# Designs tried in a protein design chat: VHH binders against Probable cyclic pyranopterin monophosphate synthase (moaC). Part 10

Target 1, 244 residues: Probable cyclic pyranopterin monophosphate synthase (moaC), of Pyrobaculum aerophilum (q8zyf8)
Amino acid sequence: MIVDISKKPDVFRYARASANADVKKCNTAVAAKAATVASRYLPFLHPLPLSATAWCKDGKFYVEGIAHWQTGVEMDVLFGVLVGLLGSGAVKIENLRVEIKQKQTTPPIIENVNTSEAPITREGDLVASAYGRMKVVNLDIVKNPVEKGHPIYAAQTAAALNAKRLCELLGGPCPSVQHFKIEIITSDSVEVRTFIKARDITPAPEALFSAGVALLTIWDMIKKYEKDENGQYPYTYISELHLD

## First folded at step 17 (VHH)

Design ah1 (from ag1 with S53D G54S)
Fold by ESMFold2, fold request of step 19:
Structure ah1 (fold): chain B 244 residues (1-244), chain A 117 residues (1-117)
Amino acid sequence: as target 1 above (244 residues)
Amino acid sequence: EVQLVESGGGLVQPGGSLTLSCAASGFTFSSYDLAWYRQAPGKKRELVAYIHDSGNIVYMKSVKGRFTISRDNAKNSVYLQMNSLRAEDTAVYYCAAEYGEDFIDYWGQGTLVTVSS
């Protein structure tokens, strides 16, 4: 389900997310755009009128977002970081997390950052696999239905759909998916492995994207139980995403 | 004005039982999710149990099988039955209410539970 927010007040909702990645040039334009449309890709997010900016510094990639609206924007900016890094050519992403989430009656102060665009290139084989790991406080909850549905089944579905949709965000030719497989297991963390075959163009970005989408879908579905008393996520984050 | 008032805390021996109550006023109780959190000295506040307006329940692993959360919408109250108490359950227990999913909207002031010989 999409949670009922009809009685929530319109206040300024702010979030900033980040991840570590070693990329030569940052595609911050793609990241900011992706954040504004995240609800079209993560199935349980509310649509909202997001303004977003992105930047990178010292090996970290950042997205922040603001909406005067009824719900938080942390999942939208996390999605922006994921897509921005894929659009920047990242093959390994670490510590994708929410740095801060706030609501307030006055507009947040927005730092003025430069937006840049990097060329989108695709290198690799027509068969790709990716691995992702997410740290959660409440691992057992992932294995069972929650208010929004079953986290693992929803993540599998969202990943499969999104494996075909990354090119909408990055532009350029789309891989023709010939096979997609996803495995989600719970050990000391939530682990995902994706496997994808495509006809003409490497699906390596899609392998990473679908793994990230699976983990973000799980996070969104359990976030009521993960956030601390201040609404923050000090112990919930995607610790790694990488190509195999 | 919204109020959440916990009661039922106290000193109890290991292996004992205690029932916490939280009485709510000032909002439409039946449309809110309710939860119990706890905070031990020197530790961060942690979720204990969560009960949705639909009646669905989530327990943290550390308390599952020992604690039971329930709600009575007619009395605007949420309860935590704590059985087989351990020293590690010593904490201030807080009642919480949430509408939507972004932030906890209301907190109680807490009730102290001490499990000691």
Scores: ipSAE 0.727, ipTM 0.895, lowest interface PAE 1.5, mean pLDDT 91
Fold by ESMFold2, fold request of step 19:
Structure ah1 (fold): chain B 244 residues (1-244), chain A 117 residues (1-117)
Amino acid sequence: as target 1 above (244 residues)
Amino acid sequence: EVQLVESGGGLVQPGGSLTLSCAASGFTFSSYDLAWYRQAPGKKRELVAYIHDSGNIVYMKSVKGRFTISRDNAKNSVYLQMNSLRAEDTAVYYCAAEYGEDFIDYWGQGTLVTVSS
């Protein structure tokens, strides 16, 4: 389900997310745009009027978002970081996390940076596999239905759909997906593997994207139980996401 | 004015039982999710158990099978039955209420539970 927020007042909602990745030039324009449309891709997010910015510095990629609205924006900015890094050519992403989430009655102060486009490039084979790992506070919750549905089954569905949709966000030539599968297991963390075969164009970015979407869908479905007393996620984050 | 008032804390021996209560006022209780959190000395506050307005329940791993959360919408109250208590359960226990999914809207003042022989 999409949680009922109909009675929540509008306040300024702010979040900043980041991840580590070694990229030569950051596609911050793609990241900011992706954050504003995240609810079209992560199935249980509320649509909201997000303003977003993105930048990179010293091996870290950042997205901030602000909305005067009824719900938080942390999942939207996490999605922005994921897509921005894929649009920057990243093949390994580490520590994708919410740095801070806030609500307040006055507009938050944010960094003024101009976004820029970077080359969108695809390198790899027509068969691709990716791995992702997410740290969570309560692994047993992931294995069973919660109020929003079953986290693993929802993640599998969201990943399959999104494996075909990264080009909507990045542009350029698109792989035609011929096969997709996903495996999600719980060990001391939530782990995902994706496998894609495609025609003509490497689906390597799609393997990463679908793995990231699976983990973000699980995170979104369990976030009521993951956040601390201040609404933060000190122990919940995607520790690694990479091509196999 | 919103109030959440916890009661029922105290000293118990390991293996013992205790029931916490939280009486709520100032909001439409039946529309809110309710939860118990706890904070042990030197530790961060952590979720213990969460009960949705629908009646669905989630427990943290450390208390599953030992603690039972329940709510009585007619009395605007949420309860935590704690059985098989361990020293590690020593903490201040807080009642919480949430509408939506972003932030906890209301917190109680806390009630101390000490498990010691």
Scores: ipSAE 0.698, ipTM 0.883, lowest interface PAE 1.5, mean pLDDT 92
Fold by OpenDDE, look of step 18:
Parts: C-alpha cells; sequence; structure tokens
Structure ah1 (fold): chain B 244 residues (1-244), chain A 117 residues (1-117)
C-alpha cells in the first residue's frame, strides 16, 4: 500500500543522496529529472512536486531535492542518483546512501547547480547480468510481509516492470527484452542478481537498473524500521551494484 | 497539547516480566502507528516493536518471541509486555507515535527498565 499521509500538513522537506562511481561525464540533468518522477517507478512512493539538482564531485555523484509536502523525498533522490549514474555510463555503483534528510518550517536552500547532459551510448552484448548488495539493520524484516506487503515479491515485480522502462528516463530505444530473471537472497545482507537477454541492443543498463530498483523497493518498504530516532539511515545503504 | 506518558518500568530479575504502558493524548491516536524504542546506557536508541494503525506488527529480532506490543484505541494506549527479560534488555524505553513514514512525530519521556540479579 501507499501510506496514508492525507492528514499530514505540508512541511518543507529536504534530502540528499550520494554514491561513488567512476564516470567520465556526469549526466546530472537526467538524475535531477529522474528524481522528480521516482514515484512512477518505485511502487509505493507518493507523487509529489519535487525540485531536484545533481552534481559530481571527487568521484561522488550527488542528488538533492526539496518539496513542500506531506512526506519525505529521500527515496526520490536515491532514485535520482541511480538513474543519473546509469545515464553517465556507470557499470559499478558503490555506497548509494542517504546523506541527510530533514523537515523544516522554512524553505531549504538548494544551490543552483548547472546540470549537464551526457551522451548515452549502448555498446555491448545482448545478454547482461548485474549484482547488487544492500546493507540493512533488520534483515529479518525483509523476509516477511510488512505493512506495504512482502518486500521480496514486491521487489521482484518492480524489477521486472522497470527492466523495460529505463529508456523512458535515459531516452533512446529500449531493448526488446526476450528474457528476464531475478534472484533475491537474504544472507548477511540483501543480495540481488538480475539477468536480461535482449533481441536488438545491449540490456546492460537495464540489468543494473532493475537490480537497483529491486533494492530501493525493499528499502522503501522497510524504511520505517530502518530509520534511526532522528529519521536518518546511517546503517542502510546499497554497498555495491555492478555488472557481472 | 500532545502527550505520551510511559509507565511500568522498574527493577526486575533476569527471566522476569514487566508490562509497559503508554498513555497518549492530544492527537488522533487511532490514525497513528505506534512503537516502542529503547536506549541502553552509552548506546543508540533502537526500535523494539512497531504496531501500525492497521494492526500489523513488526518486532526486532532481539525481542521476537519474548515481547508483545499491543494497542487499545479506546484508551489511547499502547503496551509492551516483556517476558523472559535479559540483562541486555536494560534500557530506557520510549513510546513513539508516527503518522506517515518520514519522522517519528511524538516521543514519550521514557521509563527505565533495569534487569539485574
Amino acid sequence: as target 1 above (244 residues)
Amino acid sequence: EVQLVESGGGLVQPGGSLTLSCAASGFTFSSYDLAWYRQAPGKKRELVAYIHDSGNIVYMKSVKGRFTISRDNAKNSVYLQMNSLRAEDTAVYYCAAEYGEDFIDYWGQGTLVTVSS
């Protein structure tokens, strides 16, 4: 379910997310745009009017967002980082996390950072696999249904759906997916493995995207239990996401 | 004025039982998720148990099978039955109320639970 926020007053919300990746050119425009439409891709996010910006600095990719609304924007900016890095040609993402989220009665100040677009080229095999790992505080919770549903099943469905939709965010043609499979394992962390076969163009970005979406879906579903007393996520993060 | 008032804390021997209560006022209780948190000396405050407005319940692994969270909307109260208490359960226990999934909206003052022989 989408959590009821109908009686919550509008408050200024801010969040910043980041990840480490080695990219030549950062597609910050795609990141910022993606953050504003995250609710279309992550099943249980509330649609909200989000203003987002993105930048690269010292090997890190950042997305921050603000909204005057009834709920937080941390998942939105996480999604922005994921898509931005994929749009930048990243094949490995590390330490995707929420840096800070906050609510306040005054408008937060976001730096007006000029965003830029990077050309997206798709080169590679028609078969692709990706691996993702997420560290969580309460791994046991992931294995059972929660208020939003069962995290594993929801993640599998979200991943399959999103494997076909990355082109909506990045532009260009979408691979004609012929086969998709996903495996989610809960050991000492949440691990996701995706496999995609396409007919016409490489689905490598889709493999990464679907794996990332699976992990973010799980994160969103358990975030009530993962946040600390200050609403932050100091110990929850996607440690790695890469092509195999 | 919003108020959450915990009670029921005290000294108990290992293996003993306690029931904590939290009485709430000043907000629409039935619309809120409720939770118990605890903070041991020198440690970070941690979630213990969560009960949603829908009645769905989540326990942390460390207390699962020993603790039971429940709510009574008619009394605007949430409870934590603690059985088989251990030394590591020693902490200040806090009642919390949350509407939505962003931040905890309201906190109680806490009640001390000491498990010691």
Scores: ipSAE 0.890, ipTM 0.946, lowest interface PAE 0.6, mean pLDDT 95

Design ah4 (from ag5 with S53E)
Fold by OpenDDE, last read:
Structure ah4 (fold): chain B 244 residues (1-244), chain A 117 residues (1-117)
Amino acid sequence: as target 1 above (244 residues)
Amino acid sequence: EVQLVESGGGLVQPGGSLTLSCAASGFTFSSYDLAWYRQAPGKKRELVAYINEGGNIVYMKSVKGRFTISRDNAKNSVYLQMNSLRAEDTAVYYCAAEYGEDFIDYWGQGTLVTVSS
């Protein structure tokens, strides 16, 4: 389900997300753009008019967004960070989290950051695998149906769908996927493993992307229960996402 | 004026039972999700139970099978039946109301539950 927000008034919503990654060039334009269309890739996210910016500093990739709308934008900016880093050639992402989310009646002051576009280079074999781990407060909630449905099944479906759509965000040709497999385990954390085989070009970015999307899908589905009393996510984050 | 008023807290022996109530006013109760949170001394506030407008329920793991959240839209009230209470359940319990999924909209003042022998 896409949660009902029809009776909420428009207010200014702000969020900033970040992750650590070792990238030589930051594809901030791709990140910002991706954030604005996150709802097309995350199943239960509300579409909204988002203004997003992205930047790199001290080994961290940042995406922030503002919208005058009826719901938050934290998932949008998280998605932006993920895609931006993939577009930057990241093979390992750490500590993907929401730094802050806010709502206010006055427009927030956001820094005007110029975005840059970098060419995407694909390296690797026609077979790729990725691993992701997400820390959550309420792990048991992930194992059962919630308002939006069953997180595991939704994540699997979202991952499979998105494994074929990364090219829409990064540009260039899409790998002809021949095989896709995803495994989600809920032990001490939410763990995701993806496997993808392509006919023509390396699907390494897609392996990471699909794993990331699976985790973000789960996050979105349980975020109502994971947020603290201030609406923040101090203990929910993707600890690691990497190619195997 | 929006109000959430908790009641039913108190001292109870381990293994005992207690029912918390939250009476709401000042907003369209039936359209809101409702939740119980708790905060133990020196600990962070945590979600205990959540019930959406459609009746979908979520519990934290430690209270599953012992606690039951319910709502009565006709009475603008949400309840938390607590059975088999443990010392670790000692906390201030807060009622919360949420429309959407971004922020909790309204909070009660809290009611203290003490489980002690």
Scores: ipSAE 0.914, ipTM 0.960, lowest interface PAE 0.5, mean pLDDT 95
Fold by ESMFold2, last read:
Structure ah4 (fold): chain B 244 residues (1-244), chain A 117 residues (1-117)
Amino acid sequence: as target 1 above (244 residues)
Amino acid sequence: EVQLVESGGGLVQPGGSLTLSCAASGFTFSSYDLAWYRQAPGKKRELVAYINEGGNIVYMKSVKGRFTISRDNAKNSVYLQMNSLRAEDTAVYYCAAEYGEDFIDYWGQGTLVTVSS
């Protein structure tokens, strides 16, 4: 289910997300663009008219977004960070999280930064796997259907579809996916492992992307139960996402 | 004016039962998700049980099987039946209402539950 927001008033919705990653050049233009189309990739997100910016500072990658609209934008900016880092060549991402989300009746003051593009180069084998881990408050809830469906089954489906779609966001040469496998387990956290074989071009970015999409899909499906009394996510975040 | 008014809190022995009630006014109750949260002294406020507008229910692990959330749209009320109470259930319990999924829209003032020998 996509939650009914039809009766919510338009107010300014703001969020900022970040992650740590070691990248040479930051592809902030890809990040900002990806945030604006996140609802096309994360299956339960509402479409919305997002304005987004992105930047790097001190080993962290940031995306912030604003919409005058009926719903929050935190999942959209998280998606922007994920794609932006993949477009920047990241092979290890840590602490992908919502730093803050807000709503207000007046336009927020947001950073006015110029975005930049960096060309992506694909390095690696034609077989790739990735691992991701997400911390959640309510781990037991992930194991069972919620109002939006079964989080694990939805994540597996979203990941498989998205393993073929990263090239739409990054551009350039696209791998032809020959095999995709995903495993999701719940231990003391939500853990995901993806495995991809491709023809001619390494699918390493797609292994990371599909793992990240799986975790963000689960997050989105349980976020009503994860947020604190102020609407923030102090204990919900993707702690690590990396190639094997 | 929106109001959420909790009642039914009090002192109870371990193993006992209480029923909390929350009476709502000032909004279209049947369109909102309802929830109970609790806050123990010195601790963060945490979700206890959540019931959406369509009746889908989620419980936190520590109360599953002991607590039951329900709603009565005709009476604009949400309830929490608390059985097999434990000392760690001692907290102020808050009624909450949310439309959509981004922020809790309305909070009650809270009702104290004390579980003590």
Scores: ipSAE 0.762, ipTM 0.909, lowest interface PAE 1.3, mean pLDDT 92
Fold by ESMFold2, look of step 18:
Structure ah4 (fold): chain B 244 residues (1-244), chain A 117 residues (1-117)
Amino acid sequence: as target 1 above (244 residues)
Amino acid sequence: EVQLVESGGGLVQPGGSLTLSCAASGFTFSSYDLAWYRQAPGKKRELVAYINEGGNIVYMKSVKGRFTISRDNAKNSVYLQMNSLRAEDTAVYYCAAEYGEDFIDYWGQGTLVTVSS
């Protein structure tokens, strides 16, 4: 289900997300663009007219977004960080989180930052696996249906679809997916493993992307129950996401 | 003016029961999600139970099976039946209302529940 927001007022909604990653060059243009189209990839997000900016500093990748609209933008900017890092060649991502989420009646002040594009490099085998872990406050909720559906089953479906769709965001030649497998378990956190076989070119970026999409889909489905009294997520974040 | 007014807090022995009530006014109650949060001394406020406008319910694990949230749209009220109370349930309990999913729109003042021998 896409939650009914039809009666919410238009106000300025802002969020900033970040993650740590060791990359040589940051593809901030891809990150900003991906944030603006996140609702096409994360199945329960509302479409909205997002303006987004991205930058790197001191081993961290940031995306911020603003919309004068009816719903928050934190999931959109998280998706932007994920895609931006994949477009930057990241094979390990840590602490993908919402740094701050706000709403206000006046426009927030955001920096005007030039973005840059870098070509994606596809190196690796035709078989790839990835692992991801997400910390949540209410782990038991992930195991049961919520108003948007069953988080694990929705995540599996979203991941499978998205394993074929990263090229729409990054460009270049696309792997022909021959097999996709995903396992999601709930131990002391939400853990995901993805496995992809492809023909001709490596699906390593797709293994990471589909794992990240699974975790972000779960986060979106449970976010009503994860946020604190100020609307923030101090204890909900993707702690690691990496190739096996 | 919007108001959420909690009542029913107090002192109980471990294993006891309490019912919290929250009376709402000043908004279209049936369109909002309702929730109970709690804040123990020195701790962050945390979700206890959540009931959406359509009746879908979520509980935190530590209270599931012991607590029951319910809503009565005709009386503009949300309730928390607390059974088998434990010392760790001691907290100020807050009623909350939310439209959509981005921020809690309204908070009550809180009602203290103390579970002690």
Scores: ipSAE 0.779, ipTM 0.911, lowest interface PAE 1.2, mean pLDDT 92
Fold by ESMFold2, last read:
Structure ah4 (fold): chain B 244 residues (1-244), chain A 117 residues (1-117)
Amino acid sequence: as target 1 above (244 residues)
Amino acid sequence: EVQLVESGGGLVQPGGSLTLSCAASGFTFSSYDLAWYRQAPGKKRELVAYINEGGNIVYMKSVKGRFTISRDNAKNSVYLQMNSLRAEDTAVYYCAAEYGEDFIDYWGQGTLVTVSS
């Protein structure tokens, strides 16, 4: 289910997301662009006219976005951070989270920063595996169907589809996927492991991307139950995402 | 004028039962998701139970099997049946209404539930 927002008024929707990662150069142009098309990749997001910017500071990567629209933009900017870091060559990402989410009747002030592009390169073997962990408030809810469907099955499907689509966002050649496997378990957190074989081109970025997409899909499906009374996510975040 | 008015709180012994009610006015009740939240002294407000406009229900783990949320669109009311009450259920209980998925749109003023011997 894509939630009915037909009766919501247009107001300014703002969000900022961040994550920690060690990267040499920050591909902020890829991040900003990815945020604007996130609804094409995360299956339950509404399309919306997002303006996004991205920057790096002190080992953190940031994306913020604004739309004059009927729904929030926090999942879009989270997706932007994920893709931007992959486009920056990250192999380990920590604390991917929503820093703040707001709505208001007047335009928010958005920082005007220069975007930068970096060449996208790929390093690694033709077999890759990734691990991700997400902290949630309501772990038991993840195990059962919610209004949008079953979080685990939806995440598995979204991950498999997206494992073949990262090159649309990064540019360059796509790996030809020969095998994809995903395991999602609910221990004290939501854990995901992806495994991918490809020919000719390393699928290491795709292993990370599909793991991240699985976790973001789960987050989106349960976000009504995760947000606090102010609409924020103080206890929901992807704590780690890395190649094995 | 939008109103959410909770009632039914009070003092109850452990193992006892209470029914909370929330009467709504000023919006199209059947189009909204309804929820109960609670806030214990010195703690953050937390979700207890959520029921969407179509009747899909979610409970927090600690109340599942003991509490039942329901809605009556003809009476513009949402209810929380609380059974097998425990001391840790002591809190102010708030009714909430949400359209869409971005923010809670309306809050009630709360009703106190005290579970004590």
Scores: ipSAE 0.798, ipTM 0.922, lowest interface PAE 1.1, mean pLDDT 92
Fold by OpenDDE, last read:
Structure ah4 (fold): chain B 244 residues (1-244), chain A 117 residues (1-117)
Amino acid sequence: as target 1 above (244 residues)
Amino acid sequence: EVQLVESGGGLVQPGGSLTLSCAASGFTFSSYDLAWYRQAPGKKRELVAYINEGGNIVYMKSVKGRFTISRDNAKNSVYLQMNSLRAEDTAVYYCAAEYGEDFIDYWGQGTLVTVSS
């Protein structure tokens, strides 16, 4: 289920992910940190020592990462973007994608960007719903079991688990979840709908997070079939993620 | 030296059948996932079929039910049985080997399949 990489040599792995969102202040520190622990939240992601940075520019949120390791880091940085934007108070995320993924024997030249922390405020109802859509090349593959298992069932499980863990990444108290529901539909794209009730504080961020995690889980499970001949994902991306 | 050598390509009429073979050498074949890709003129290279080291298989939707990927570890070979061929299946077909899930590690040179009346 976690793909065997034990015989692969360590090489420098680089990836950059981005998404569009309207946020007043970018929580880039949270994004970078989240990227480094993505494997704790995405079921089939390999743990690895990642150096990550994040920045905002022209309405886009970026996370890039480097590791000298045996596998890619694209899912890690995607996760970083998701969490960073949530930590920035985003209620709508668009075009979450991998910009570039690389491996090489020499360290890549990257510009170090100072990260900053932005406070997160939780305002809203004790009930929240979110919607996410992901475009894939091979939608039919999502509908059936693959090496890592069945993408839909794994995504549902991952989403439920992660709905309770966002506070570990953002800080502060976690909503006491009373109800969680997720629906995944495979029509022309992968669509996810989440619904959360909480006892004490708004679970709006968790609704978005769980939906995003569901999609990223699916992405991770099918990525070996979705990547192009150059290992890139030009046509696989989360087109939208927003609160209802 | 790592080699992937495709064979079996050629001209075939619509509705016909063709079997592609890929003979591998120079690496531990049984540890690798294997795949067939194809690239039609003016189009991007696309995954046709994938078989992992454990025998799990995925197909692109358009070839499902018509194509069959199989591997023979004893012969270090991967095959693509293509039935009910269509004009749209015309492409250069590449065999590929992958260990892990990051990048394809090895590519063949490709074999041309032309489906035409």
Scores: ipSAE 0.918, ipTM 0.962, lowest interface PAE 0.5, mean pLDDT 95

